# Designs tried in a protein design chat: VH-VL binders against q9nrl2r1430to1533. Part 69

Target 1, 104 residues: q9nrl2r1430to1533
Amino acid sequence: GGVHELSAFEQLVVELVRHDDSWPFLKLVSKIQVPDYYDIIKKPIALNIIREKVNKCEYKLASEFIDDIELMFSNCFEYNPRNTSEAKAGTRLQAFFHIQAQKL
Short names: E, the ipSAE of ESMFold2; O, the ipSAE of OpenDDE; V2, 0.75 times the mean of E and O plus 0.25 times the DockQ between their complexes.

## First folded at step 4 (VH-VL)

Design k27 (framework fv_nezutatug)
Fold by ESMFold2-Fast, scan of step 4:
Structure k27 (fold): chain C 104 residues (1-104), chain A 120 residues (1-120), chain B 107 residues (1-107)
Amino acid sequence: as target 1 above (104 residues)
Amino acid sequence: QVQLQESGPGLVKPSQTLSLTCTVSGYSISKGYYWHWIRQHPGKGLEWIGSIHHDGDTDYNPSLKSLVTISADTSKNQFSLKLSSVTAADTAVYYCARVYRSGWYKGDYWGQGTTVTVSS
Amino acid sequence: DIQMTQSPSSVSASVGDRVTITCKASQSISSYVAWYQQKPGKAPEPLIYDASSLESGVPSRFSGSGSGTDFTLTISSLQPEDFATYYCQQSYSTPYTFGQGTKLEIK
């Protein structure tokens, strides 16, 4: 997308990173700490990767950006049962994202 | 700094409802986190009762789920516990707390606890 | 539910001793373990979070280690103010569960 779309993506990623519930999503899951993660999750992604893609102008459409954010949440709910701290953080951050994404 | 303070009656009769309130200062409940109730029976360890997020999401200990209601009042910056149909087994010190799993840890905070006796 | 089992249930020690308390989870909980200190008549005070991270203001003689199912709290040189009951807690999933406690007593 355009300059205005890229500025909006950057602003939204910064808001997500600053959110109290962003901690499970800031960086890729460590293979050393969680070795079974990559057996279950086939398309890993995190906010640092999404931010880098925004900075490199790799999103041409808002839908592509939204798809990557939604993939991140989908991965969280696939790996983590509902009653885990990660799943609860993901639920709240996803709700926050849906509100903020209306501004895109 | 964040501070939590329990309040409520110290004596409850069997079959009645125990009601406790936690007042939070130094942090807005509406900013986030789950806020917890934990109790300790005389001479025993700690038992998690349940938690609430200001958006209405609650989790209750399955052993207590039919008896427990936790609610939040963001205008007063408080959250409250109701435990129905109490028995002598509910005699305990009750704590309110903010317990957060680490990652980007923001700190655990506990109230000083309030003693509740179920008798007479 | 995830069961947390502490050992020993009690330990007698002298000032200056190294003390080790162990906590075992009934299933893998990654690093989602906290340790608390409780003195008679007082609320539990947090010591360690995320298995090995020291809470602000806690003396460096306290340390935590472990991941998965086996976790350890160590006090490298026991001080008079350390005589208390210690609890581990998992926050991996609800219901959150605590170990039964370890009483640290003066020898």
Scores: ipSAE 0.007, ipTM 0.671, lowest interface PAE 8.3, mean pLDDT 87

Design k28 (framework fv_nezutatug)
Fold by ESMFold2-Fast, scan of step 4:
Structure k28 (fold): chain C 104 residues (1-104), chain A 120 residues (1-120), chain B 107 residues (1-107)
Amino acid sequence: as target 1 above (104 residues)
Amino acid sequence: QVQLQESGPGLVKPSQTLSLTCTVSGYSISSRYYWHWIRQHPGKGLEWIGSIHHSGDTDYNPSLKSLVTISADTSKNQFSLKLSSVTAADTAVYYCARVYRSGWYDGDYWGQGTTVTVSS
Amino acid sequence: DIQMTQSPSSVSASVGDRVTITCKASQSISSYVAWYQQKPGKAPEPLIYDASSLESGVPSRFSGSGSGTDFTLTISSLQPEDFATYYCQQSYSTPYTFGQGTKLEIK
C-alpha cells in the first residue's frame, strides 16, 4: 500500500527517544571514550538498535520488546554508579517507560 | 540569549541562613537541564554546592548536605539556595549555572556571581 | 568523591607559544570533563565539554583530549587574551568536582 502506519512499539520508542532523559540511551556507548564499558556490559543495546528491530518486525511478542528496553536500563544501572547523571536519567526514563508500557 | 542572575545579601552574620536566588531569562527551568549552585572561596578554586534537575530532583555536595537546600519556583523561573548555620568559611563568590554535559547540548551558562561575606 | 588534580599549578608563557595543561581524575570518568577559563573578577567561562568538544564561540586554538583518567587542554598559539586561570571539572558523578586551577602568566 501507499500508507505507512506506525506500530505501537514504534510509537513508544519514538516517545522514549523524544524524552529529555533519553540521552544516555540514544546510541551505543563509544568504545574509544569508555573503553571498559564492553568489558563489563556483555549484552549492549540502545534505542537506535531497538527501533531498527521494531522496523524489521523482529519483536513477535510485547514481552520481547519490553525485555530489550529493560536490558537497556539494566545495563545502565550495572555500569553507572547510582549518583551519576546517567543513572538518574535512567531511573526517570524507566519510570516513564513503565507508565507507557501499560498500554501494551 | 539565556541569562542567569544571582541576588541576595552581601553580608550575613555567623549562625544565620544564607538565602540566594537565581533568576533565569531566555529559558524555562522546568523544560530541561540541571541547574547548579557553585561557589569560590577567596584565593581558592571552585566548589560545587548542589543542583536541581528540571524534574525537581536535587543533589547536594555530601560535605554540605545537612546544611543546604535547593528549590525551584517555576512560576517565577527562579531557583534558590539556602545554606543554614553559616560561618566565616562560607565567605565566597556564589554562582548559579546551567549545565547538561551530554545529549541535546546547547551550551553552558553561568551567572556573574554574587559576593557573600560572613562576618559579625 | 572523585579528586581532580591539575598540573602545573602555574605556567609562564609568551604569545605564540603552545601551552598544555593536564588534569587527572582519581578514577575513570569516561569523557565527562569540562574546561573553564576564568579572568580576574569574572565568572568562569566554559571552553570545552565532553573532554574534546568546543563550546560555541571558543577559538579553534583551544583543544581538549583524553578519556578515562588523563585529560589535556592545549592552546596551540597563545594570544594575549588567553592569560587567565584554567579549571577542569568532572560531571561523571556527584559531587561534581573541580581541579585546583592552573594560572597561565605572561613571561
Scores: ipSAE 0.008, ipTM 0.659, lowest interface PAE 8.0, mean pLDDT 86

Design k3 (framework fv_ficlatuzumab)
Fold by ESMFold2-Fast, scan of step 4:
Structure k3 (fold): chain C 104 residues (1-104), chain A 122 residues (1-122), chain B 107 residues (1-107)
Amino acid sequence: as target 1 above (104 residues)
Amino acid sequence: QVQLVQPGAEVKKPGTSVKLSCKASGYTFTTYWMHWVRQAPGQGLEWIGEINPTSGHTDYNQKFQGRATLTVDKSTSTAYMELSSLRSEDTAVYYCARHGYRYTSKGYFDYWGQGTLLTVSS
Amino acid sequence: DIVMTQSPDSLAMSLGERVTLNCKASENVVSYVSWYQQKPGQSPKLLIYGASNRNTGVPDRFSGSGSATDFTLTISSVQAEDVADYHCGQSYNYPYTFGQGTKLEIK
């Protein structure tokens, strides 16, 4: 736990950001480009926000970090129909995350 | 710290309307959805609806649709609930409550106002 | 609408006793159930969210469990300050609904 866990979180976030399927998750959805997003999604989050929280040592437990990543995927699947490129990217990235998260 | 401030009481006649306020402080008002919930004397909690302070989007319990109107004033960080065509059975404490969210819990009410007692009587 | 039913309607316990409060949903709500404590003359306060997660600042004597349709709030050793109405509510589907409440009293 502690510093070792935060180092692992940083490594995992970097791996997620580098993944080919990270494009829907890099930044918060634009209110200008997607005006109804914030009407549907109650707790918006993105990899840039999660990375900032990791850098500020805001995650004290692995479960808190995992909750935020899972929230990001949950938001994707709630807003985006299953057949969209966003949902397909989310499905693949979530599977990758689950494999990597076994190390936490 | 997070606070939701509501007036203590309102007395109205049947057939009139009321507009209740909820002033938020201690957080960024536009970041969290606001809910309205009422409680008749000695009874359970009843959800009225929710509003997104950023977009103005609302969702209502169908029981109140057409009678309840939720609005916000972003400049004063204040949420409002207007209830029309008041009846004696609308006598209740009306709460505003902030929407909390975690992936595994979908939604919950993390902070509540003190409530406004609305009495509808002749 | 999803109907939430709490049991018992009221309960009187002695200090230090283990208290168990039940909440049943009329259909599957997964784990999207929260528990609220309401002391006389006060607003509700969040105790538990997502069936089993204790809210920040809530004493560890409070715990939640359950899934699907059957949920339980447990107070491991009841204290005088725990006198209150306890409400469960689901956030799985609209409209959000609450149980009728369970009143906890001390003998």
Scores: ipSAE 0.000, ipTM 0.589, lowest interface PAE 12.5, mean pLDDT 87

Design k4 (framework fv_ficlatuzumab)
Fold by ESMFold2-Fast, scan of step 4:
Structure k4 (fold): chain C 104 residues (1-104), chain A 122 residues (1-122), chain B 107 residues (1-107)
Amino acid sequence: as target 1 above (104 residues)
Amino acid sequence: QVQLVQPGAEVKKPGTSVKLSCKASGYTFTTYWMHWVRQAPGQGLEWIGEINPTSGHTNYNQKFQGRATLTVDKSTSTAYMELSSLRSEDTAVYYCARHGYRYTSKGYFDYWGQGTLLTVSS
Amino acid sequence: DIVMTQSPDSLAMSLGERVTLNCKASENVVSYVSWYQQKPGQSPKLLIYGASNRNTGVPDRFSGSGSATDFTLTISSVQAEDVADYHCGQSDNYPYTFGQGTKLEIK
């Protein structure tokens, strides 16, 4: 991405981080607290990692940024059953993301 | 409505260069990467390269590296492809196409110009 | 380069028939395959992206499926306006590559 695209990604990540439903996604899941997570999830990611990649200008295409956000949600739904607070938060935050991402 | 407007035809002699244009409208030009794809008569599609209109960063198909140059003019929302050292085998319809974004699709070409028929002949 | 191979090269169908077009990648492209319709004298138009997602405005008789190396475009009931060349292309790796195309004609 260019400077304009980077600025748009930064704004979107900030909006996601500030959302009430971001709590399951702010940082990588702890291996100590959830030891089976990394047996199930092979490509872990979280908003702090995505934000760091945005700040380092590592996303060259909007699709790469969107792919990382979608990977984050996919991991949530893979690990967490539908009726969990994590999965419900993920569903609401993903819907919010889809609305905001239409502007990219 | 998204539109990519290209001139209909260009005729060039072998060994010369051509600069083809693609004028975008109906969206924020700097937000989407632009691709160039060609199609020789009766043949399939061949990807030439892509450009980020904000940064000017380009990626090329190695087959065209050194001969193709992609540029943009942000003030007119126009993308350009220059192709040098033209050969008769460069005779083709040249399309510009916008890079689409949606979820984990890794991109696709969501809107295409009408194409410019480039004829290279002596 | 990833080579995309389409089959058949051409086919002629009667109105209302189901038609299936195939696209094979020489390497795993996950689901990063799109299908484009190109009517005579026109530019390609996006039909399907990400193997199975219909683009806005595309009739529901068009559907895409497949993953890894084998992909299919299906037209459930072919119409006269479907006369076109159909191209598949992958966007998993550079350079982006397309198949040779399948020509669909009506009897």
Scores: ipSAE 0.000, ipTM 0.575, lowest interface PAE 15.1, mean pLDDT 87

Design k5 (framework fv_ficlatuzumab)
Fold by ESMFold2-Fast, scan of step 4:
Structure k5 (fold): chain C 104 residues (1-104), chain A 122 residues (1-122), chain B 107 residues (1-107)
Amino acid sequence: as target 1 above (104 residues)
Amino acid sequence: QVQLVQPGAEVKKPGTSVKLSCKASGYTFTTYWMHWVRQAPGQGLEWIGEINPTSGHTNYNQKFQGRATLTVDKSTSTAYMELSSLRSEDTAVYYCARHGYDYTSKGYFDYWGQGTLLTVSS
Amino acid sequence: DIVMTQSPDSLAMSLGERVTLNCKASENVDSYVSWYQQKPGQSPKLLIYGASNRNTGVPDRFSGSGSATDFTLTISSVQAEDVADYHCGQSYNYPYTFGQGTKLEIK
């Protein structure tokens, strides 16, 4: 990846972090507060990890970046019942992401 | 201007509970996680837990699990920490602190309340 | 739990001297380390986040460095107002943990 690709991923992550519905996704879920989370979710991820990977130039292709964001949403919907505030936030943030990602 | 306002002091007897407040102003209360950290006299900082004011989701240090309860009142932009079954070793200054975010989303505490000194004595 | 160990416990410096404070994590915390300044009778104040990023309003003489397990806070030219306890903390894994603190005094 080049500087242009990294700049695009960086901008999108910034927009996701600033979104009102980012709160379930900012950091990894606590094993202490939610002890069964890691029994169900085998590939945990969060925006802080994705942003760090962008800054370390770990994404070679836009598809790799998109895959990590989609994994984050998939984990949310796998663990959280659809009527929860987490799942509702995830649905809205994912829709926002799909609009922004059209440029990737 | 961001401010987190806490009462100066509380005195409680062992075995009782206390509910400490932290009133936020100068920013949109629901957009930042709130942390609670304590400091015993002459000691280092000890993280108690965090709460998302939008969802009510909490994460706790296991040492305080079951004894500490974090809540918020969005209408008054106030965060609360209730600590039960108080012991003399709970004597400490209790701080609320706002979770900062940067473009890397690394966790840090960007603004702190002035702290409430809780004294637990018989 | 990740244990954060600071060194030295305390130090006394002359005005204008370069000061280096150390912080060691018991396991890898990447760059998820922050430094806080706490003056007597006051709450902690954020100096550095993400190991090396200076918080807004913090003087240029303060800098942070390090990664993985070894971190340092440097004050290039210590001033009288720098008398404080300095705390490092990690936010890489739960529970968030802090070092015991380093007390900085002026001779």
Scores: ipSAE 0.005, ipTM 0.572, lowest interface PAE 15.2, mean pLDDT 86

Design k6 (framework fv_ficlatuzumab)
Fold by ESMFold2-Fast, scan of step 4:
Structure k6 (fold): chain C 104 residues (1-104), chain A 122 residues (1-122), chain B 107 residues (1-107)
Amino acid sequence: as target 1 above (104 residues)
Amino acid sequence: QVQLVQPGAEVKKPGTSVKLSCKASGYTFTTYWMHWVRQAPGQGLEWIGEINPRSGHTNYNQKFQGRATLTVDKSTSTAYMELSSLRSEDTAVYYCARHGYRYTSKGYFDYWGQGTLLTVSS
Amino acid sequence: DIVMTQSPDSLAMSLGERVTLNCKASENVVSYVSWYQQKPGQSPKLLIYGASNDNTGVPDRFSGSGSATDFTLTISSVQAEDVADYHCGQSYNYPYTFGQGTKLEIK
């Protein structure tokens, strides 16, 4: 189960990482630099964690992979006001993801 | 049906370069990574590198980094491997192979070309 | 690099016999091992991926097993058409590496 299209998941994560708008999502938000983030966001996640989970075959279903990526975008929009650079990057990257995910 | 078509043979002198082709058909060329693998006469398989035909992104076996260059031509659904500074040890059959993926695996080669026999001799 | 070692180098079997081919990784590769059949004069063909999954169209007599460092390919009842070199390969870490191959012959 959890290794469904492992190489396709890895290809998709690599494409997301390479996208110009990936910068807010590459690593977990710093608790030191943004201390209120973890009061608001209860399930933090980032592309480096998702990629590691893909490589270690921790996803038991394809839907779990998709859910983690959608969680990442949901966290972005919950924390960041809509007119911030982070939210704008998230909107563009999410649209890119939805197009690429159709090819899975 | 999926097909990867390669020329049968190529003969080159030491110190020259060669550019081998692999024409894909029967699937959407940009949806699968393409690998290059060689096999010296009577020997095992050796991975050279991989390319994403959509983005042009490549990963190489360090042994070939700097000598091998992988490219694609999307308009003709053709993958290329250029190998420079040829030596007699490069004599081998060179295969292109499509990157297969399914939920229960990572990085396997589901379809292979017929191979091109490269002979490097003076 | 992860070294893949196959054993035996070659074997000759009688028709109908059970055949077991071994593949050992120098380091843990989890289940990211595939097996390829290469008949004389032909390109390799995928038999097994992810250690134990049969590729589409592969006869039921072929099965794979193993995890971590030790993997096996089994042919439950060998047939004349099974004469080939069998290669295992790992896709866990770059560079992807293959074993030296096992040559299967019929007596």
Scores: ipSAE 0.000, ipTM 0.559, lowest interface PAE 17.7, mean pLDDT 86

Design k7 (framework fv_ficlatuzumab)
Fold by ESMFold2-Fast, scan of step 4:
Structure k7 (fold): chain C 104 residues (1-104), chain A 122 residues (1-122), chain B 107 residues (1-107)
Amino acid sequence: as target 1 above (104 residues)
Amino acid sequence: QVQLVQPGAEVKKPGTSVKLSCKASGYTFTTYWMHWVRQAPGQGLEWIGEINPTSGHTNYNQKFQGRATLTVDKSTSTAYMELSSLRSEDTAVYYCARHGYRYISKGYFDYWGQGTLLTVSS
Amino acid sequence: DIVMTQSPDSLAMSLGERVTLNCKASENVVSYVSWYQQKPGQSPKLLIYGASNRNTGVPDRFSGSGSATDFTLTISSVQAEDVADYHCGQSYNYPYTFGQGTKLEIK
């Protein structure tokens, strides 16, 4: 990936963090608070991890960045039933992401 | 060890063109945008333009649009700036500088070449 | 174009004094401001990016602050090696622009 792509990733991840519906995604789910999460979700990820990867220039391609964001949403929908506040927040944030990602 | 190596000096006549070089080493050349910035004697810094070495895409300060041309040679990890229709006012030190991207910053310049002093005699 | 104005144009300080350099943008540039140190006969060197982030290897006596239009570079205890011109620049909008520079001298 080029410097333009990495700059765009940082802008997008900051926008996601600032969104009202980012609260389920800001940090990794706590093993102490939610013990069964890691029995169900095999590849945990969160916005703080994705942002650190962007800042350290670890994404070579836009597809790798998009894959990590989509993994985050996939994990949300796998763990949380559809009527939960977490799943509803994830649905709205994912729609916002899809609109913004068109600029990548 | 990131290095950007530039020739020390160039002397040109008014009305001619010059092509300045910047040879990069110590990193993957195609990963970072390259900027060109000049500094007239005793003056501040003036941004000329930027180039993506991967795509060849350029953005220019409108003041230099049509006179400056930025190019790269990937095989030699070298960036070039050609400036045409030279005037005495173009006498300046010309720097190449690498675009950094650690955080949400656009155009901050993390490594600089030593600069080429261009003197346009008139 | 966004105009960057630095103040003062020059100042002379005694060793160990606290130094504050100012940079004002003619328009909102959020936090897209960087500071560069240029010693006599040398190329500029990055000190601060994104208004407040120190570049790797820059001593902690250097700090940046500010947002929107008003930015400052502070040297908490000036040293002899800090003699240089200091430039601020914005990268928020094209063209990227720099201030005129502030010259720091030691008495």
Scores: ipSAE 0.000, ipTM 0.556, lowest interface PAE 17.4, mean pLDDT 86

Design k8 (framework fv_ficlatuzumab; at its last look DockQ between E and O 0.03; V2 from the best seeds 0.00; counts 0 for: pae E 19.3 > 2, placed apart)
Fold by OpenDDE, look of step 5:
Structure k8 (fold): chain C 104 residues (1-104), chain A 122 residues (1-122), chain B 107 residues (1-107)
Amino acid sequence: as target 1 above (104 residues)
Amino acid sequence: QVQLVQPGAEVKKPGTSVKLSCKASGYTFTTYWMHWVRQAPGQGLEWIGEINPTSGKTNYNQKFQGRATLTVDKSTSTAYMELSSLRSEDTAVYYCARHGYRYLSKGYFDYWGQGTLLTVSS
Amino acid sequence: DIVMTQSPDSLAMSLGERVTLNCKASENVVSYVSWYQQKPGQSPKLLIYGASNRNTGVPDRFSGSGSATDFTLTISSVQAEDVADYHCGQSYNYPYTFGQGTKLEIK
């Protein structure tokens, strides 16, 4: 259990999670709480899932990691109208991600 | 058991301000958006605004923007709505209502307070 | 703002009859419509969101249907305890808005 340096993917996920606009993306939407979510979104994903994939070294390419993050945002914009808090948060978080992803 | 407790009534004069409280219990206060809805006598429901107790983010009905202020005290699981520049037309029952969707804002209101009757009169 | 229009404004029904309440949105709200029951002197109570009451604890005689702009709340067999005002609301876009309400009475 020594201190290890976070990989670029791990670090980026940490930064995304800590971002003020991460709240819509921290975990999967509950089907119980949002009955119609999974009727619309067919490939659900969230930061906790992505983090787990990173921890398990399931991403072989940066493009795969980026694809999952982009899917997460895509789902948000598909389900949420632009004037919702979620969509607005997603817009800002995605912008942040695009800047940070350039470091990958 | 989820409960939202509101004071019974407030009486104010025009031009003054009022701060209504809504104490939540029976659930994790910070994980659900809290909304405020009012109902004038014999009228329908009118949405005032919402607040995310975790982030403090708010959205307001433009009708009330600049006049209504939503806040929360996480330590006491209490939501507040302050309404300034009161007028007679603000006479209504004011409800706090928990948003039924966790982490999202496009849901329903699954629990309501008993409401606070605000009377604005000279 | 999205305008929600309910119909009728009021109705009186006999016990056991089928009740149909309507709600029309001024624009497409997809399925983000909820129904609330408000008994005299009480707070609104959630009945239906969309077409399901599975998570509301509401009796099975209540059901919701509709999409886009036209929505319906149905009581298959109205009971005495169903006397109340019924409100529809949309949560598709800000500001969230409600109908003017329908008053249901028993003859």
Scores: ipSAE 0.015, ipTM 0.649, lowest interface PAE 7.8, mean pLDDT 90
Fold by ESMFold2, look of step 5:
Structure k8 (fold): chain C 104 residues (1-104), chain A 122 residues (1-122), chain B 107 residues (1-107)
Amino acid sequence: as target 1 above (104 residues)
Amino acid sequence: QVQLVQPGAEVKKPGTSVKLSCKASGYTFTTYWMHWVRQAPGQGLEWIGEINPTSGKTNYNQKFQGRATLTVDKSTSTAYMELSSLRSEDTAVYYCARHGYRYLSKGYFDYWGQGTLLTVSS
Amino acid sequence: DIVMTQSPDSLAMSLGERVTLNCKASENVVSYVSWYQQKPGQSPKLLIYGASNRNTGVPDRFSGSGSATDFTLTISSVQAEDVADYHCGQSYNYPYTFGQGTKLEIK
């Protein structure tokens, strides 16, 4: 936890947001568009929320930040079958995240 | 695929030392902490210590009172644990185990070696 | 040291039954508890991390819950390959510690 770690979290989130496969993860899934999502996913999270938490210094440990990112992918794979566009995007973005997170 | 390979067995006399190895493959060795855990026959798991392969920093369970020494060889992706002044209660299976995330200090052991059975007997 | 106490010490179950294993920490460990499966003659295998997250490849019949000091592992429909020792462990503070284990057998 210091200012350098928070800058690294922000840099990583920015890289995730800019990735072409970020589209399923930018904001929380719409309950209007996907009515059953919140019946299945009990701990929803998205990149905009994670970025806000970084900006507010809400992560005390790097592990807390990483856990939110991994929860985001886990939710995607829990709700979406692996052959869907959402799950395929999740697989590619998660691989990218693992590469970038090694710098963390 | 992640693998942690350990020798199967070692036999030692009391009062001697042993240096156990754990060869890692299938991931970037220096990005994950390596832990050592032992299990005496018929008993539970006991944490010995950990090492950061990047920095060489270590943390030990005080129960081993300076008898355990953890090191790494980055060039061979191998972790080592040396245990000195062996006694019969050191008879156990010794596992190496990888930390789950590269930088998690409060994580979990996601991959384990098959273990080395150390037998200490007169 | 944080003491992890598991209950029961052992149990024998029929195939398809629901099994609940308990793990109590002597101090608040937040959610830094993991569950490991150790089949006879094998090394431990991670089942659950962070109290409730299934590791990759772990069947969905395994679930974890709890926070602070009280944690559970549930097997919703036990199968023959689930015969093993189950260990909980905390990684909140040094030294890392494990419970004494619970032995699960099929009747």
Scores: ipSAE 0.000, ipTM 0.553, lowest interface PAE 19.3, mean pLDDT 87
Fold by ESMFold2-Fast, scan of step 4:
Structure k8 (fold): chain C 104 residues (1-104), chain A 122 residues (1-122), chain B 107 residues (1-107)
Amino acid sequence: as target 1 above (104 residues)
Amino acid sequence: QVQLVQPGAEVKKPGTSVKLSCKASGYTFTTYWMHWVRQAPGQGLEWIGEINPTSGKTNYNQKFQGRATLTVDKSTSTAYMELSSLRSEDTAVYYCARHGYRYLSKGYFDYWGQGTLLTVSS
Amino acid sequence: DIVMTQSPDSLAMSLGERVTLNCKASENVVSYVSWYQQKPGQSPKLLIYGASNRNTGVPDRFSGSGSATDFTLTISSVQAEDVADYHCGQSYNYPYTFGQGTKLEIK
C-alpha cells in the first residue's frame, strides 16, 4: 500500500516513449491521414496501445510483450521505404529495444 | 501545445518563385496531413493543397496544380509550399493548417499557423 | 467544384442577441462542413466540425446544425468578443471549398 511500483514492461515502454526516435510509434496511424495504411498493415499497433495492455495486465508472458513491440517495428518497415525518416527512426529504436529487452 | 510557426512576410517580384515554411511543434509531425490555404486581402479562404508528411503524397486544387509544390522535412518538422511564376494576384496571406483526424468529419483544419503575408510587386 | 454560399454577407447585432448564420452547399456534402471564426488580423480558428461537433475550448453558446446542403451556425447570446468573419467550408470532395464569409458586427 502507498507505493506505486512500475512493472518491468511498464519501465521499458516508458523508456521507448521517451526515446527521441519514438515519434512514429506513439499512437495509431490515422485512417483518414494515411488511407492506404490499413490496406497494407493488417495488425496495426502503437506504443499507446501496448502501454494500455501493460496497465491492464494483458501480457501473461514476456514473449507476448516482445511480440507486440516487434510487430510494431515490422509494420514500420513493411509500410515505410528504408530511406525514410520513419524507417531510420524505427531501426534506431529497435536496436535500443533489443538492448533493453535483454533484461526481460 | 500544438504550434505552427510561419514567417510574417515575404516580398517577391513577378515571375519569380517563393518557398514558404511552416514549422510544427507540440505533436508528432508525421501523423497529421498538412494543408495550405490562402486568403487574398478582403476575400475568402482558398484551399491550395495537402500533403501527408509520412508518405509524401499530395493532393492539389487544380487551380494551383503545376505552380504549387508541397514538401516536408521530417527531421525538422517543417512543411513547405513553393509557388512559381508569381503574379500580383498571388498577393495573399498563406496559412498552413493541420488536418484533424476524426473519421466522421472527413477532415477539418484544427490548428492554423499565423500566416505569411506574400506581397508580389514590381 | 462544390460552391459554398453564406448568408447574410454581414449583420450587426446587439449584445446578448441570438445570431444565426447560414451556409448552403451547391450539392450534397452530408455533414462534412466545418465553421471557422476569424478575428481581424488573426488566423482562422476552428469552431465546429462535422456540421455539429463543437471543437475543444469553444464556448457552449456556439452550436452547429444541418445536413446535406443546408447548414447553420448559431450563437445563442452574442458577446463583444464574437466580432469576426465566420467561414463555412466543406471537406466532402476535392477541392475543399469555403463560403465567402459572414461578417458579424456589434451595433
Scores: ipSAE 0.000, ipTM 0.547, lowest interface PAE 20.4, mean pLDDT 86
ESMFold2 (binder alone), look of step 5: mean pLDDT 92; pTM 0.948

